# Ledger of designs, part 12: VHH binders against p49116

Target 1, 238 residues: p49116
Amino acid sequence: EGPLLSDTHVTFKLTMPSPMPEYLNVHYICESASRLLFLSMHWARSIPAFQALGQDCNTSLVRACWNELFTLGLAQCAQVMSLSTILAAIVNHLQNSIQEDKLSGDRIKQVMEHIWKLQEFCNSMAKLDIDGYEYAYLKAIVLFSPDHPGLTSTSQIEKFQEKAQMELQDYVQKTYSEDTYRLARILVRLPALRLMSSNITEELFFTGLIGNVSIDSIIPYILKMETAEYNGQITGAS

## First folded at step 1 (VHH)

Design cB2 (framework vhh_8cml_1)
Fold by OpenDDE, second read of step 2:
Structure cB2 (fold): chain B 238 residues (1-238), chain A 123 residues (1-123)
Amino acid sequence: as target 1 above (238 residues)
Amino acid sequence: EVQLVESGGGLVQPGGSLRLSCAASGFTFDDYAMGWFRQAPGQEREFVALISRSGGYTDYSDSAKGRFTISRDNAKNTVYLQMNSLKPEDTGVYFCAAGSWEELKRLFPYDYWGQGTQVTVSS
């Protein structure tokens, strides 16, 4: 009955591993990505509307949109993460794989295009100067997408998405009253998220370009993590 | 350079106890979860215990529960494994690792492992 999001949902602080090495190895990249993934998933879990959908529906939603949430997180945390440096490191690792003839020409092209799309998206978001509230609502809109296959309670999910959209609209009108078309400019960025391959994202950030790690398989585990476990891993608070 | 150095292994009788230590250097220790793993001859490396970066949360394998205790001292950059009521099936090389909780659960990455310490439980 109340608002979908509160001020508590606006905070999205990523803590990076330290120190940052001179050469960004696979471990550092994966560690950073894992922290962002956890933060994103637990952010979703903190939303009362999300909790109301139940564990099965929650898992299905996150499985469907984790790549989009992660990408929004990358954009939001790009400076803290030194995302440009991370992406450059990934490209360097890819070059090594190319030299070893581990990837086909077509696969190399796909991966490079994906990296370009990620960078372009994050740059576009930076150019728009998206604030914390806008990111929170965009993530909510992405999270409560009813158009994924296999979802239950689609009517309720749709209602939550509409509520997120309405709250975003109200916020933008209130905060950026002089910019009449800001909402539209923000929302038209969302389709770019659907063009990105979750599989390629997974390989780049979680497996070192080549591997058999499945984010889908660990999502239920992440969502069931205790608050103490999460705090101990990310924030250091017990 | 990241270094993990395990110690405290040895030969013990069934029912005995050992305390393993892992000294860490080359990274910010309190930013990472720490874990203990073991590998018996001819078997795959397996999870034993994990501890969160602050030490506020721990997890154990079914075999380790009730017998083993993982702890850490962030001031000393050291993680410990107290092993009580040891059994012959606990024999193996014990390894220390640092990483995110998810990484450690998946035995990833391979580069952030110690050399291991041998634990032998035999009558």
Scores: ipSAE 0.000, ipTM 0.224, lowest interface PAE 14.1, mean pLDDT 87
Fold by ESMFold2-Fast, scan of step 1:
Structure cB2 (fold): chain B 238 residues (1-238), chain A 123 residues (1-123)
Amino acid sequence: as target 1 above (238 residues)
Amino acid sequence: EVQLVESGGGLVQPGGSLRLSCAASGFTFDDYAMGWFRQAPGQEREFVALISRSGGYTDYSDSAKGRFTISRDNAKNTVYLQMNSLKPEDTGVYFCAAGSWEELKRLFPYDYWGQGTQVTVSS
C-alpha cells in the first residue's frame, strides 16, 4: 500500500498569537502552547493509519503520548515560538517564587530539572538540524507506540510504528546519503521524551486553562473537532 | 515581506573565482534551508548547492562538487556561494532560494526566490 505519511503531513505551520506582550504572561504562554497542542492533534488525526485504529484506540493512544508529541512540536517550532524566551521567563518567575517563599524548594527543583531536560532536548534537535520530514516521522514513531499500558490493537500499532521507522530510514538514506550515522543520532534522542513528566509540562505551559481541566480530559474533544472549528483554534485572532 | 537579494556576480575569465552573497529578510532565517540555483540561456533552472538550517549539512550538484562551497552566517541572515575554477558552462543567472530541504531539492515548487545575479564566464 501507500506510504504511512504523505507530503501534507510534513507541513507543520504554527501561527503565534499577536501581539506578543512586552513581558510574557501565563495567558500568552498558554495560548501559544494550546495552538501547538491543537496543531499536533490535528496532525495526528489527519493520518489515515491513525483513523483506521478507531476512535477509542485513537483517543487512548493520544492520551498516552501527547506529552511526547507536544515536546517534539516545541523542538520543531522553537524559533517560531521564541521558546528560549518563554523558558527564560518561566525560570525567572520560579526564581522569584523561591525568593518570596511561595513554592516548595523540592517542587521548584523538579520543575527546573524538567526545563533543563527540555532545553537539552531542543538544543540537541537543533544541533542535529532535524528537517520537516524527519520531525513528521519522529512524531509518527512516537504516536504509534505500542508499549503504553492499556492499549488495544497493539500489534497493528507496532506495524504502523515499524512502517514509520522504515520510511524515516529510506528518507534519511536518500536525503543525507553521505552521513552514514545520522539516523542513529536522531533515534537515540527519542527515549529522552519518555523521561519528561506530562504533569510538569502541563504546569509549565497550560496553567492558564480555565478550571481544573487536564489535558487528558480535553483530548477527546480536540480529536472530535471539525476542520472549521480546528482552524478557528489555530488561526483565531492572529 | 520575504526578500532575498543576491550580489557578487560579474564577468570572469575561465579558471577565475567569484563569491556570491544572498541577504535574507522578512522571515526567521535559521528556520529555513538555503539553496543556490542557476539558469543558463535556454535552459531550466537547475540545482547548484544547498545548506541546512544550522549549516551542518550541504549538498552539491555533480558539476559544483569540488569547485563550489556553500556556507551561511545565521547572525547576518546571509548565505554564500564560493565559486572556484569557473568554466564557461557555469554562465547563467544565479538565484537564492529559501525553503525546506525537500523543496530545495526540487521535489516541490519553491515560493521564495531572489531576483538573481548574473555570472558570465568568458570563452
Scores: ipSAE 0.000, ipTM 0.243, lowest interface PAE 18.4, mean pLDDT 83

Design cB3 (framework vhh_8cml_1)
Fold by ESMFold2-Fast, scan of step 1:
Structure cB3 (fold): chain B 238 residues (1-238), chain A 121 residues (1-121)
Amino acid sequence: as target 1 above (238 residues)
Amino acid sequence: EVQLVESGGGLVQPGGSLRLSCAASGFTFDDYAMGWFRQAPGQEREFVALISRSGGYTDYSDSAKGRFTISRDNAKNTVYLQMNSLKPEDTGVYFCAADRSYLWKGPQDYWGQGTQVTVSS
């Protein structure tokens, strides 16, 4: 059959809110993160293999892996987002929160450890100079993960994951033919994504926009969103 | 089970005062910053006041500064909002919230169901 992903799936263009405020605030961070989340969900729903699994399976897969997709998106769009500046602002706010006795030291420590893991992941991807095709296939590999509890159609999901892995291997061996170990270096980065807490990601990036509803609760609505609604969310035309 | 139970709301005339209370149970109250938010019909919830875990730091919205005072009693697992010089614009449902987050006015970990405050002649 044809390839799992087309050139349209390699294109991943994040449009940032404009203008950037003089001082970063929670609303700007949440708007930026939400645009990336919506872009990631729209990317997933555009894949014919993903559509073929059906709505219930699609919802279950995205609920299980949104944090991995979002983190890959943060790494891919780190320069466009000025992610290092956003994380520095969050760290500065965390340190001020300790001074204000606003949070427990243990909670601040958990969140700082999460930020360090995120920075390490993004830096490792940057050092490897991961390209757009590689990011597309890595996102497909995490999307089509058959090993999440409660999934149906696990054999079909596994086949799509294997197809993503084979197409990534083909691409890397063709494009980076002189770097024998490149594929291995890329793939060993993926397990780190599952060590990152989705609850801490929600707290860091979605606090001002989502309120008290979880990302898991809104995923079905994002996946059903019309193209015009999606464009409104990512361009602020609402 | 985590619960936040607000009380003290009611009808009051402009210029009047009300004292709201929020009784917390089912979590370690002393580990949470506590806040008050309000919501008028058809509007988003807006921040009113915040108090740190120890009570050493407080923050207020511009509309609340000089009129409202937030306080807490960690021995009683209760947070309070003393509202003075009430205006019709203060009308809304007032929600108590517990916040372990650290991003400014971050997502509240726990919410109460709210108490109605109506300022009208």
Scores: ipSAE 0.015, ipTM 0.342, lowest interface PAE 6.9, mean pLDDT 84

Design cB4 (framework vhh_8cml_1)
Fold by ESMFold2-Fast, scan of step 1:
Structure cB4 (fold): chain B 238 residues (1-238), chain A 122 residues (1-122)
Amino acid sequence: as target 1 above (238 residues)
Amino acid sequence: EVQLVESGGGLVQPGGSLRLSCAASGFTFDDYAMGWFRQAPGQEREFVALISRSGGYTDYSDSAKGRFTISRDNAKNTVYLQMNSLKPEDTGVYFCATKPGWLYSTSDYDYWGQGTQVTVSS
């Protein structure tokens, strides 16, 4: 036996495309988001417990939770990404689209509500000052969710989720011993991740995907990529 | 190749002040909580202060509350301990540490530095 996650799973380093353009555009946003998505999937694939579930289960789990993992990654990497600047640029574009009648008011409302939920989530995580260990275990808790429709091996998935919860509890109690209710404050933030639409996340961050391909459709491909190819995607190496 | 280097210790009179520094290298500093611990002669290592990764949360031992302030500068990979109203019982070797693990004791902290001596006496 050993812990669910090792120190290597705590390290989560996003390399941004360089240089940052003077004006944010869909290609820069999509490239940045794609790097984070690839980093998140590579992180999940590196977990021995995840590997032990087998490829079919791995694909089903990531398809079910990629938006939750991605959103946690956005919160964790908000500073590196200049996420507030990206979201402000998107909001400005949407406000201009309202004025020019280029998008329906209903669609703009849906997207604005999603951005507000995302900002609220990221602000709450920043206010709680979530550390790298806490992020790693929160990602593990959402990854090993046994309650998604269509999953098999739910008993084993539930055991891994419980292990993640126990290890997070132990970490928080040891590290933040005088903050009795810290764990509760952290865990009550997780249900908000399921209120965020994966379709709207895809529209905001992945509009520049080549071939008009959905994230759901490419997940099996990303999970099968060799380590060198993953490294190329997350660092932009030629 | 993780390194923590403490500095700023010395001899002070009771009621005096010291500012300790801990320079960190070889790991992603802004992903980890940082703590200060001390060990008095012939005693076990005890907790002094903790600061969260961004500095938004701090915690102190009862003996340190109101007298000590922990802070960090993530751009400089440095954590600080400002110690005011020092007492003879504050004498000891002060260590900085990072908290990557959840193990069962004060040895839960990894990457202990070499320490810096603080002596409070006349």
Scores: ipSAE 0.000, ipTM 0.130, lowest interface PAE 21.2, mean pLDDT 81

Design cB5 (framework vhh_8cml_1)
Fold by ESMFold2-Fast, scan of step 1:
Structure cB5 (fold): chain B 238 residues (1-238), chain A 122 residues (1-122)
Amino acid sequence: as target 1 above (238 residues)
Amino acid sequence: EVQLVESGGGLVQPGGSLRLSCAASGFTFDDYAMGWFRQAPGQEREFVALISRSGGYTDYSDSAKGRFTISRDNAKNTVYLQMNSLKPEDTGVYFCAAERFGSYLKSQYDYWGQGTQVTVSS
C-alpha cells in the first residue's frame, strides 16, 4: 500500500529557456509555458497510482485537469518563471491593443479578469508560503478528481484523491503543528482553479504553438513521450 | 494559398448605403475572427468592426456604432459590412482581415485583403 507520493514526487524543477529576452514575445512565453506543461504531465506520469489507472483513464484525467495542474505549476514556479513580468507584458500588450482598436474590448476585459484571478491565486499561495510537499499533494488532489464528466473507474480515482487528502493532512499537522487552520486555508484555494477558463489559459500562454493545435489534442502524445524526449522538452534540448 | 477578396465598394452620396463583402479562401474560415479596417489617404489603417468566429460577439469603432453592421455567412466563407448613413469622412480603402480570435499577444491580423475603395461623394 505505501504512500501515494514519495520524495521523488515532491521534486518539481522548471528549467527556463535562455535568459529572459529584454522584450518578451509569444515564442518565449509559449516555450516557457510548454516546459511547465510537459513537466506537469511528466510529474503525473511518474505516480504509480496514476499508472495503475491505465492509459485511457490517464488521458481523460489529464484532459480534464491540465489547466488546474498548469495553474498550480505557475504558482509554484512563479519566481523561477518571473511570472509577474510575463503577466505585466501581456497586460501592456492588451492595453496597447485597446488603444489601437485592434482587438475587441469585451474579449480583452474577459482576459484581464482571468489574469487578475491568476494573480490573486498566485499571491494567495505565496502568502501562505506553500511548500513543495503541499504543492505535490494539491496537484494529486486535482489530478485524482472523480467528478469530471465522462470518467470511468471513478471509485478508484476517488480512493486515490482521498489518500492524497489524508496524506496532505498528516503532513501539514506534523510540519505546521502550530498553525491549526493552515490546511483549511490551503484547501479553500482549490475551488478557484475550476473557475479559471482553460481556453483563456491556452490563449495567454500557448498562442505560439505550431499550427492550430489545441492542448487537448496534444495531451495523448505528451503522455506517451519517452523520458529522454520529455527531458528535452523541459530543458529545450530537442 | 490564403486569399481575402473585398467587393461592394463604390461611389455614394452622403446619407447613402453600401454593403461590402469579403470572400475568404485557403484557410478554415470558421476558425478565424473577421474584421474590417479602413485607411484614408495619408493615414494609418483604423479599426472599423470585428466579428468572432462563432458570430456570437461583434465590436465596432465609435464612428461605426449605430451605422454599420458586421455579419458573416460560414456556408459562403464570406464576411459582410453593411454601411448606412454614410458620411464624407467614411471615404477610404476598406480592408478585410482575418485573425485567430483570442490571440491576445497578437496586435495585428494574420491575413489581409487588398481593399475596396469607398467614396462618399462630398
Scores: ipSAE 0.010, ipTM 0.159, lowest interface PAE 9.8, mean pLDDT 83

Design cB6 (framework vhh_8cml_1)
Fold by ESMFold2-Fast, scan of step 1:
Structure cB6 (fold): chain B 238 residues (1-238), chain A 122 residues (1-122)
Amino acid sequence: as target 1 above (238 residues)
Amino acid sequence: EVQLVESGGGLVQPGGSLRLSCAASGFTFDDYAMGWFRQAPGQEREFVALISRSGGYTDYSDSAKGRFTISRDNAKNTVYLQMNSLKPEDTGVYFCAARYGTKLFPTDYQYWGQGTQVTVSS
């Protein structure tokens, strides 16, 4: 009966590993990205509506939308992460790969196009000056997506998504009352999230994970973590 | 010509120790992250340990944590793997690998050695 999100769901504070290394490496990038992913999943777990769907549905939802949540988190935390610096370092390594003919041009092109799409998305969000309430509702809209294959409880998920959309509309209309088309400009940015490859996101940010471990495989374990285990992960040790 | 030459393999009893070395030549060693991988008979090649270009960061597989230590000497163009508390399941061919400028990805290793045999048996 109450609102879908409370003021506690607006707080989204990323703590970065410190200090930043002189030369960015895959392990620093992976640790930073893992902290953001853990923060995003902890955020989702704290929503009563999410809890109400049950463990199996929760796991399926996050597996389907983690890339969208993560990308929204990158945009929201771009300044804290120095995301532009991380992406510039990756671009420099890709340029070196071209010069040395060590990696296929087609693969470099795919990764460069993904980085460009990511930068454009983050720039568009920054230009719109998306606030913490707006980010919280956008994350809720992508989390409660009923259109992913294999989901159960799709009617309930759709109701939660509609509730998120209605509460976002109410917030924007009250807070930005003179900007009649702000909500439309914000919502039109969301489809771009589904055009970005989760496989390339995983390669750029999570290749520091050991072995055949994929984000898809670790999601159930992160969602089941006790608070003490979660806090240990976000304070980040090897 | 780029070469990675592993040495230090051999036969040890369970609980024993070995120190593997990998001598690098033909490239600017200081610009490369170095890794150790292993392959047991009938198994896929698996990651063991990684050391960053400066030596400032290391990473280990779960099976290697607490038992193995990777280090490097950039003046000697050499990477090392100190293996302690060896177990029969550590038996395999150990490969040295180098990566640079291709990607910031741990599995994107351009140069590989021929390997050195480690056998843990009583």
Scores: ipSAE 0.000, ipTM 0.124, lowest interface PAE 11.7, mean pLDDT 83

Design cB7 (framework vhh_8cml_1)
Fold by ESMFold2-Fast, scan of step 1:
Structure cB7 (fold): chain B 238 residues (1-238), chain A 123 residues (1-123)
Amino acid sequence: as target 1 above (238 residues)
Amino acid sequence: EVQLVESGGGLVQPGGSLRLSCAASGFTFDDYAMGWFRQAPGQEREFVALISRSGGYTDYSDSAKGRFTISRDNAKNTVYLQMNSLKPEDTGVYFCAAGLSEWLKRTGEYDYWGQGTQVTVSS
């Protein structure tokens, strides 16, 4: 059996809507996030090990981990997205909402805590200077998580996760041979992804496009799209 | 009574243009994303173009990019498809569809469908 991931799985190129508007709006943020989500789903679909698990298992895995994959994608694409500028605009909007009594203080606190956790995660990944190979394997470790409720084929999923961990270790030891503890520093960051609410991520990044349909509800349809349709979502139409 | 009524189809030579219209009634048009699909004789229905509720987002199939333009007039409850540089492979019945969310984009989970209008591109 060959490696879990090939060089084609390392490339992760987000095409942003252009131009960036003078004032950030919900539609620009949601379109940018949608492109990243579709790119992430297309990336998962392209993995032979993922395909081998079958459609039902694929849908269950992605429904369980889309928020973790999306957050890793935000960290990886933070510069391309100008993520810090997007988050600053959201924070400013929330602060204005407090002054206008449009949202409860408890809700604002929950959303602000989520933004701070997201910023901390992205900053930690930037400080570690995570490369494209490392991001690909971290996404694979997250994708092949055997511990989500309702999964079938958990032994195969665990095998693929262990294979991802092994290949990441081999890569890091060979590429960053001088940094004995690099792998440990990288892996200890992953548990933080599970503390981030998928509902709050959805509300922050997808409200302008989703309306009355949840990300969870559309995942089966996204996974069934043809490659040309995925590419259309990734590049978008101006 | 929900209705989507397509018009503007016809026979045109390669390189020609057509403008399709879809008039909507019986639902709150402003709450729905609108799409155009086509079906060639003996083929499956395929996605052509989509426009969001506000008109702020559009998307096209690879074959339609650069040649077709989707637009909407919420005051008139109408969606349009301007088709330029038509090719014989564009021949088919063109359907408009309405869905509650822009996320329905290419999934086929649309709430309402028109009866279609025939477009024939022949030299």
Scores: ipSAE 0.000, ipTM 0.123, lowest interface PAE 14.6, mean pLDDT 82

Design cB8 (framework vhh_8cml_1)
Fold by ESMFold2-Fast, scan of step 1:
Parts: structure tokens; sequence; C-alpha cells
Structure cB8 (fold): chain B 238 residues (1-238), chain A 123 residues (1-123)
């Protein structure tokens, strides 16, 4: 009953570490990425439909889709993050690694292809001029994916995904009434998210911060975090 | 041996159109983003347009946006630049180049520049 998302779920404001260093470094990049990840998980846990599925299902869903949520967040917050500058700094770090023979050429190629796919995705979203309402519902569609293995509430998850799709369709048709094919152009962007490796995302954005612990391993902790503790992580505890 | 060969330049009047081609050989073409750069008389080399490996996204300089279209044919190992509504300010030598990733990088960050093709827009 009622809409899947409220106005509070459309609001998605990333607070960046301040000040931006004169020279970008791994610490700044990882801190910025972690804030986006925490914001994305807090966004998900605040959805009543998500909470209704229960803790075990919530953990399984986020473990399956965190990379898709994170990538949508990168696209949505690309200007706030100066994402192009961050990607350039990562590339410079990788190029220095090549010159010092620290990484294999095959690995560098794989990572560069991942950066390219990410840049393609973000540019596609920018070209479509995706608004905050559209981003919120795209995130809901990927969050409520019933097709991940091991899920126990697939019928309810599917209903929530269909509700997200229907509400997005209603919004786009009313707001962009003259653009008959806008919804189709938006939805065909989503499959690309599953082609991006979560392992490479961890390497690019979370190197040195997570160490040898995977994002998958910390997700249950983040989802159970008290609001005050969560706020401390995204704003920088005193 | 990596080679990039630009063609299609020429003399055209303001408001005219030209289609530039860049034929690539010696590397796996569809693994690389392709870009067009130009050097106007008395100016430094500047970015014009970029196309991703798959052709899934494109990027343009502010001066090119709305007038130029970059495209590629991976079966023919060729990248194209369709230039419409040409202006005298578009005069210059046009170069194609390859890179591993898609962004508005400086010319120094691109691999293997072609020989260039002259575009002259004058009455």
Amino acid sequence: as target 1 above (238 residues)
Amino acid sequence: EVQLVESGGGLVQPGGSLRLSCAASGFTFDDYAMGWFRQAPGQEREFVALISRSGGYTDYSDSAKGRFTISRDNAKNTVYLQMNSLKPEDTGVYFCAKTWYGSRLSPDEFDYWGQGTQVTVSS
C-alpha cells in the first residue's frame, strides 16, 4: 500500500572528505568511496519494504547487489565526487605501477577495461540526464532483484521490484511525456552493471582501507550499525 | 606495427561538411577507445571527440558538441568524424589517437598519433 519510496528516499546527498588534497592519494579515494558505500547501505536499510523482508534476506540482497548500488551512486554523485579526477588519479597510479614493473600487463588491461566500462556507464547516465527520482527507482530495481541464488523470499522481492518498475514508468511517462522512449533508454542501461566485477571495484576504490577483508564480509556489520555510529562513519567521528 | 592513417580533409566553405576517416592496423582495434584531436594555426593540440571501445558512449569538446559526430566501425578498424556546420575556427590539422580508457585526457596520455589530415574552412 502506498508508494515503494518516499521523498526522503529520493534525497541522496554525499558528504565528501574536506578539504580535497592538493594531490589526490589512495587514502582520499578510499575514504570518499567508503562514504558513498555507507550512504548507499543506509539508503537501502531505510526503505520499509526492505526492512519487511527481514535481516537475513536484507544481508543476502545487499551482498549480491552492493557493486550495482555503488556504481549507480558513482554515476549519480559523479560531479560531487569529481569522479573524472579520481579516475585519472587511479590511472596515473596504475601507469606508475607499469613503469616500475609492479603489475602484469594483463592485469593492467583488465583494470583499464573496468575503468572504461565505468566511464561508459557514467557518461550514458549523464547523457540521459537521469534525475534524482529516476536514480532512486533504478537503485530500488537493482536492490529488489529476485534472481540472485540463495534468496528465500523471492516472491516478495519480485513484487517489490515490479512495484519499483511500475512507479518509475508512471513517473517518467508523466514527467517526460514528450519523450516516448525515455524509459526504454534508461532501463537498457541496467544490465551493464552486472558486467562490472565487484573484485575490481574493491581494488580500485577500497585498496588499503579494507586490507584483506572483503566488502562482502563487512556488509552484515554495516546493516546492523546504530544510526549514531553510521553517522560517525559518513561524517568523520571526532 | 601500429599504424593510424587519417584521411578526408580538404578545403570547404563556412557552413560546409567534411567526413574524416582514420584507418587503424597493428593492434586489436575494439580493445581501445579512439579520439580525434586538432591543432589550429598558432595553437596547441586540443581534444575534439572521443568514442569508447564498444561505441557505447561518446564525448565532445564544447566547440564540437552539436556539430560533430564521432563513430566507429570495428569490423573495418576505422573511426570517423562527421563535421557539420564548419566554421573558420575549425581550421587545423586533425589527428586520431588511441587510449586504454575514456576521458578528456591530455594529448600526452594517448598512444600512437596518426600523421594528421588538413582541414581548411575559408570563403
Scores: ipSAE 0.000, ipTM 0.107, lowest interface PAE 14.4, mean pLDDT 82

Design cB9 (framework vhh_8cml_1)
Fold by ESMFold2-Fast, scan of step 1:
Structure cB9 (fold): chain B 238 residues (1-238), chain A 120 residues (1-120)
Amino acid sequence: as target 1 above (238 residues)
Amino acid sequence: EVQLVESGGGLVQPGGSLRLSCAASGFTFDDYAMGWFRQAPGQEREFVALISRSGGYTDYSDSAKGRFTISRDNAKNTVYLQMNSLKPEDTGVYFCAAQKFYSPRGYDSWGQGTQVTVSS
């Protein structure tokens, strides 16, 4: 059979809402993050191997790994998003909150530590100069994780993960043949994604969602969207 | 501590078949991808075939596609290379290699090789 991912799956283009406001607000951040989340889920649903697992398995996989996919997307699209500016604004707000109200210590500390870990992750990926093929395969490795609780078809998921790992290795060895340790440096970054709280990511980026809607609750709906409806969401069309 | 022992090489006529075996010991076989390489006299080692840990992914050189099949038996700690429609240019020493995925050195361990000679 052919490769797990085609050249189409390497393309990952985020269209940001414009214009960027002078002062970042919850609505701009939420709209930007929502576009990235939609793009990430559409990317996953377009993979033939993913489709072959079936709808229930697809929903379970994405619900388990959306935070890892989203974080990889943040790193990949950091320049387009001006992510450093967004994170700096959030950090500044939280530092001022600590300064003004010392009674809010523990939760603010957890959120600040999460932001620091996110910044370190994105900075490490930027320093490694991860390319589009590498990002696509890292996302595939994360997506096809057989070790999440409650999964069926774990043997098929494991085979797809191994296929992703082997194809990434082949790509890196051919493209970056002079850098013997590149693949190892890239792969050791992945465990950190599992330690990042999806609840804190949701609080930082998706607070602007209307109503008491969680990311877990919207995932099944996004995966069932028709292509035209999805395209309207990621391009900002109504 | 990893040891790889190849067997099954020999002399065969063009169009013939051979099955190579590689017995592995000294490591957790199921954690390693396995590969076959070959080296003709006066040339560098050339990739032939690869199989992932579970056997769910295989890859072949262009010269091996359609003629060779790599497989593994994790219960027996053995990897195989079934070679069909052999040609004189397939002559060489065939090496078994083991690689823990994401090893920075690529293939971590190599066998001593088994000679395959295709001659009329």
Scores: ipSAE 0.000, ipTM 0.219, lowest interface PAE 15.6, mean pLDDT 83

Design cC (framework vhh_8cml_1)
Fold by ESMFold2-Fast, scan of step 1:
Structure cC (fold): chain B 238 residues (1-238), chain A 124 residues (1-124)
Amino acid sequence: as target 1 above (238 residues)
Amino acid sequence: EVQLVESGGGLVQPGGSLRLSCAASGFTLDYYAMGWFRQAPGQEREFVALISSSGGSTDYSDSAKGRFTISRDNAKNTVYLQMNSLKPEDTGVYFCAADRWGSELYRPSEYDYWGQGTQVTVSS
């Protein structure tokens, strides 16, 4: 009973590492991305419905959808992150790599396609002027996806997704009453998130991770972090 | 000399079709995202269609979706815009543009190279 998300779940404030270097480097990009990832996981674990599914289900859901949550976070925080500047720096590095024979042409094309898809997604969200409430519910819809392989409690997950969809519909119809088809325009953007490779996202944003660890391997540890550790990752305080 | 040259424009009746071509010379399109834009007299340049460097991703303006198809042939260093079910509102100068960085492709200001345009006129 009650709403799936509270007002606290609508608030999504990314604190960037300071100062931004004159020339972007892998460490700054990785730190910025890590803060967004930790903020996204802390957001998910704070949802009562998510907690009610239990630790094993929580871990499986986040492992399945972290790339979708991260990409929605990139779109939502694009201005705060100066995402276009970060993507331009990554593209410059890729262009230099082909000139120095560091990467194959096929790999560079694949990564550049991913950057293009990401930019396309972020631009579409910006053009629609997606608000914080809409972002919170879009994140809830992708989080409570019952169709990932290997999930347990899929009927409960589906019910939470349907609740998210219903609450988003109610919000959009009330807030944007003159735009009859706004919800449809927003929802048709979501399938693109599943076409983006999590492996390429890791290469673009998490190359600076110490110990050559995968995001999938660290998810259980991030979800189990104490609130103070989450706050430290979000703000960069240590 | 680095340049893009459009061709295939002309006069066509409502409901007709045209295929525009954009040929690149002095550089290869392999790592360039390509866009088509149009400009009517007295109006600003507006987005029509785009295609990623590999051709794996495309997008269209609302007015073009379902009627226009963008494609590319990197071996021929050429990009195409197939326009079907043309309307008088489609009249304008059509420009192709290349963006190496693949960023913010809906904005004209993001493109590195531009063609000179080809006139498309839809009237009876």
Scores: ipSAE 0.000, ipTM 0.094, lowest interface PAE 20.8, mean pLDDT 82

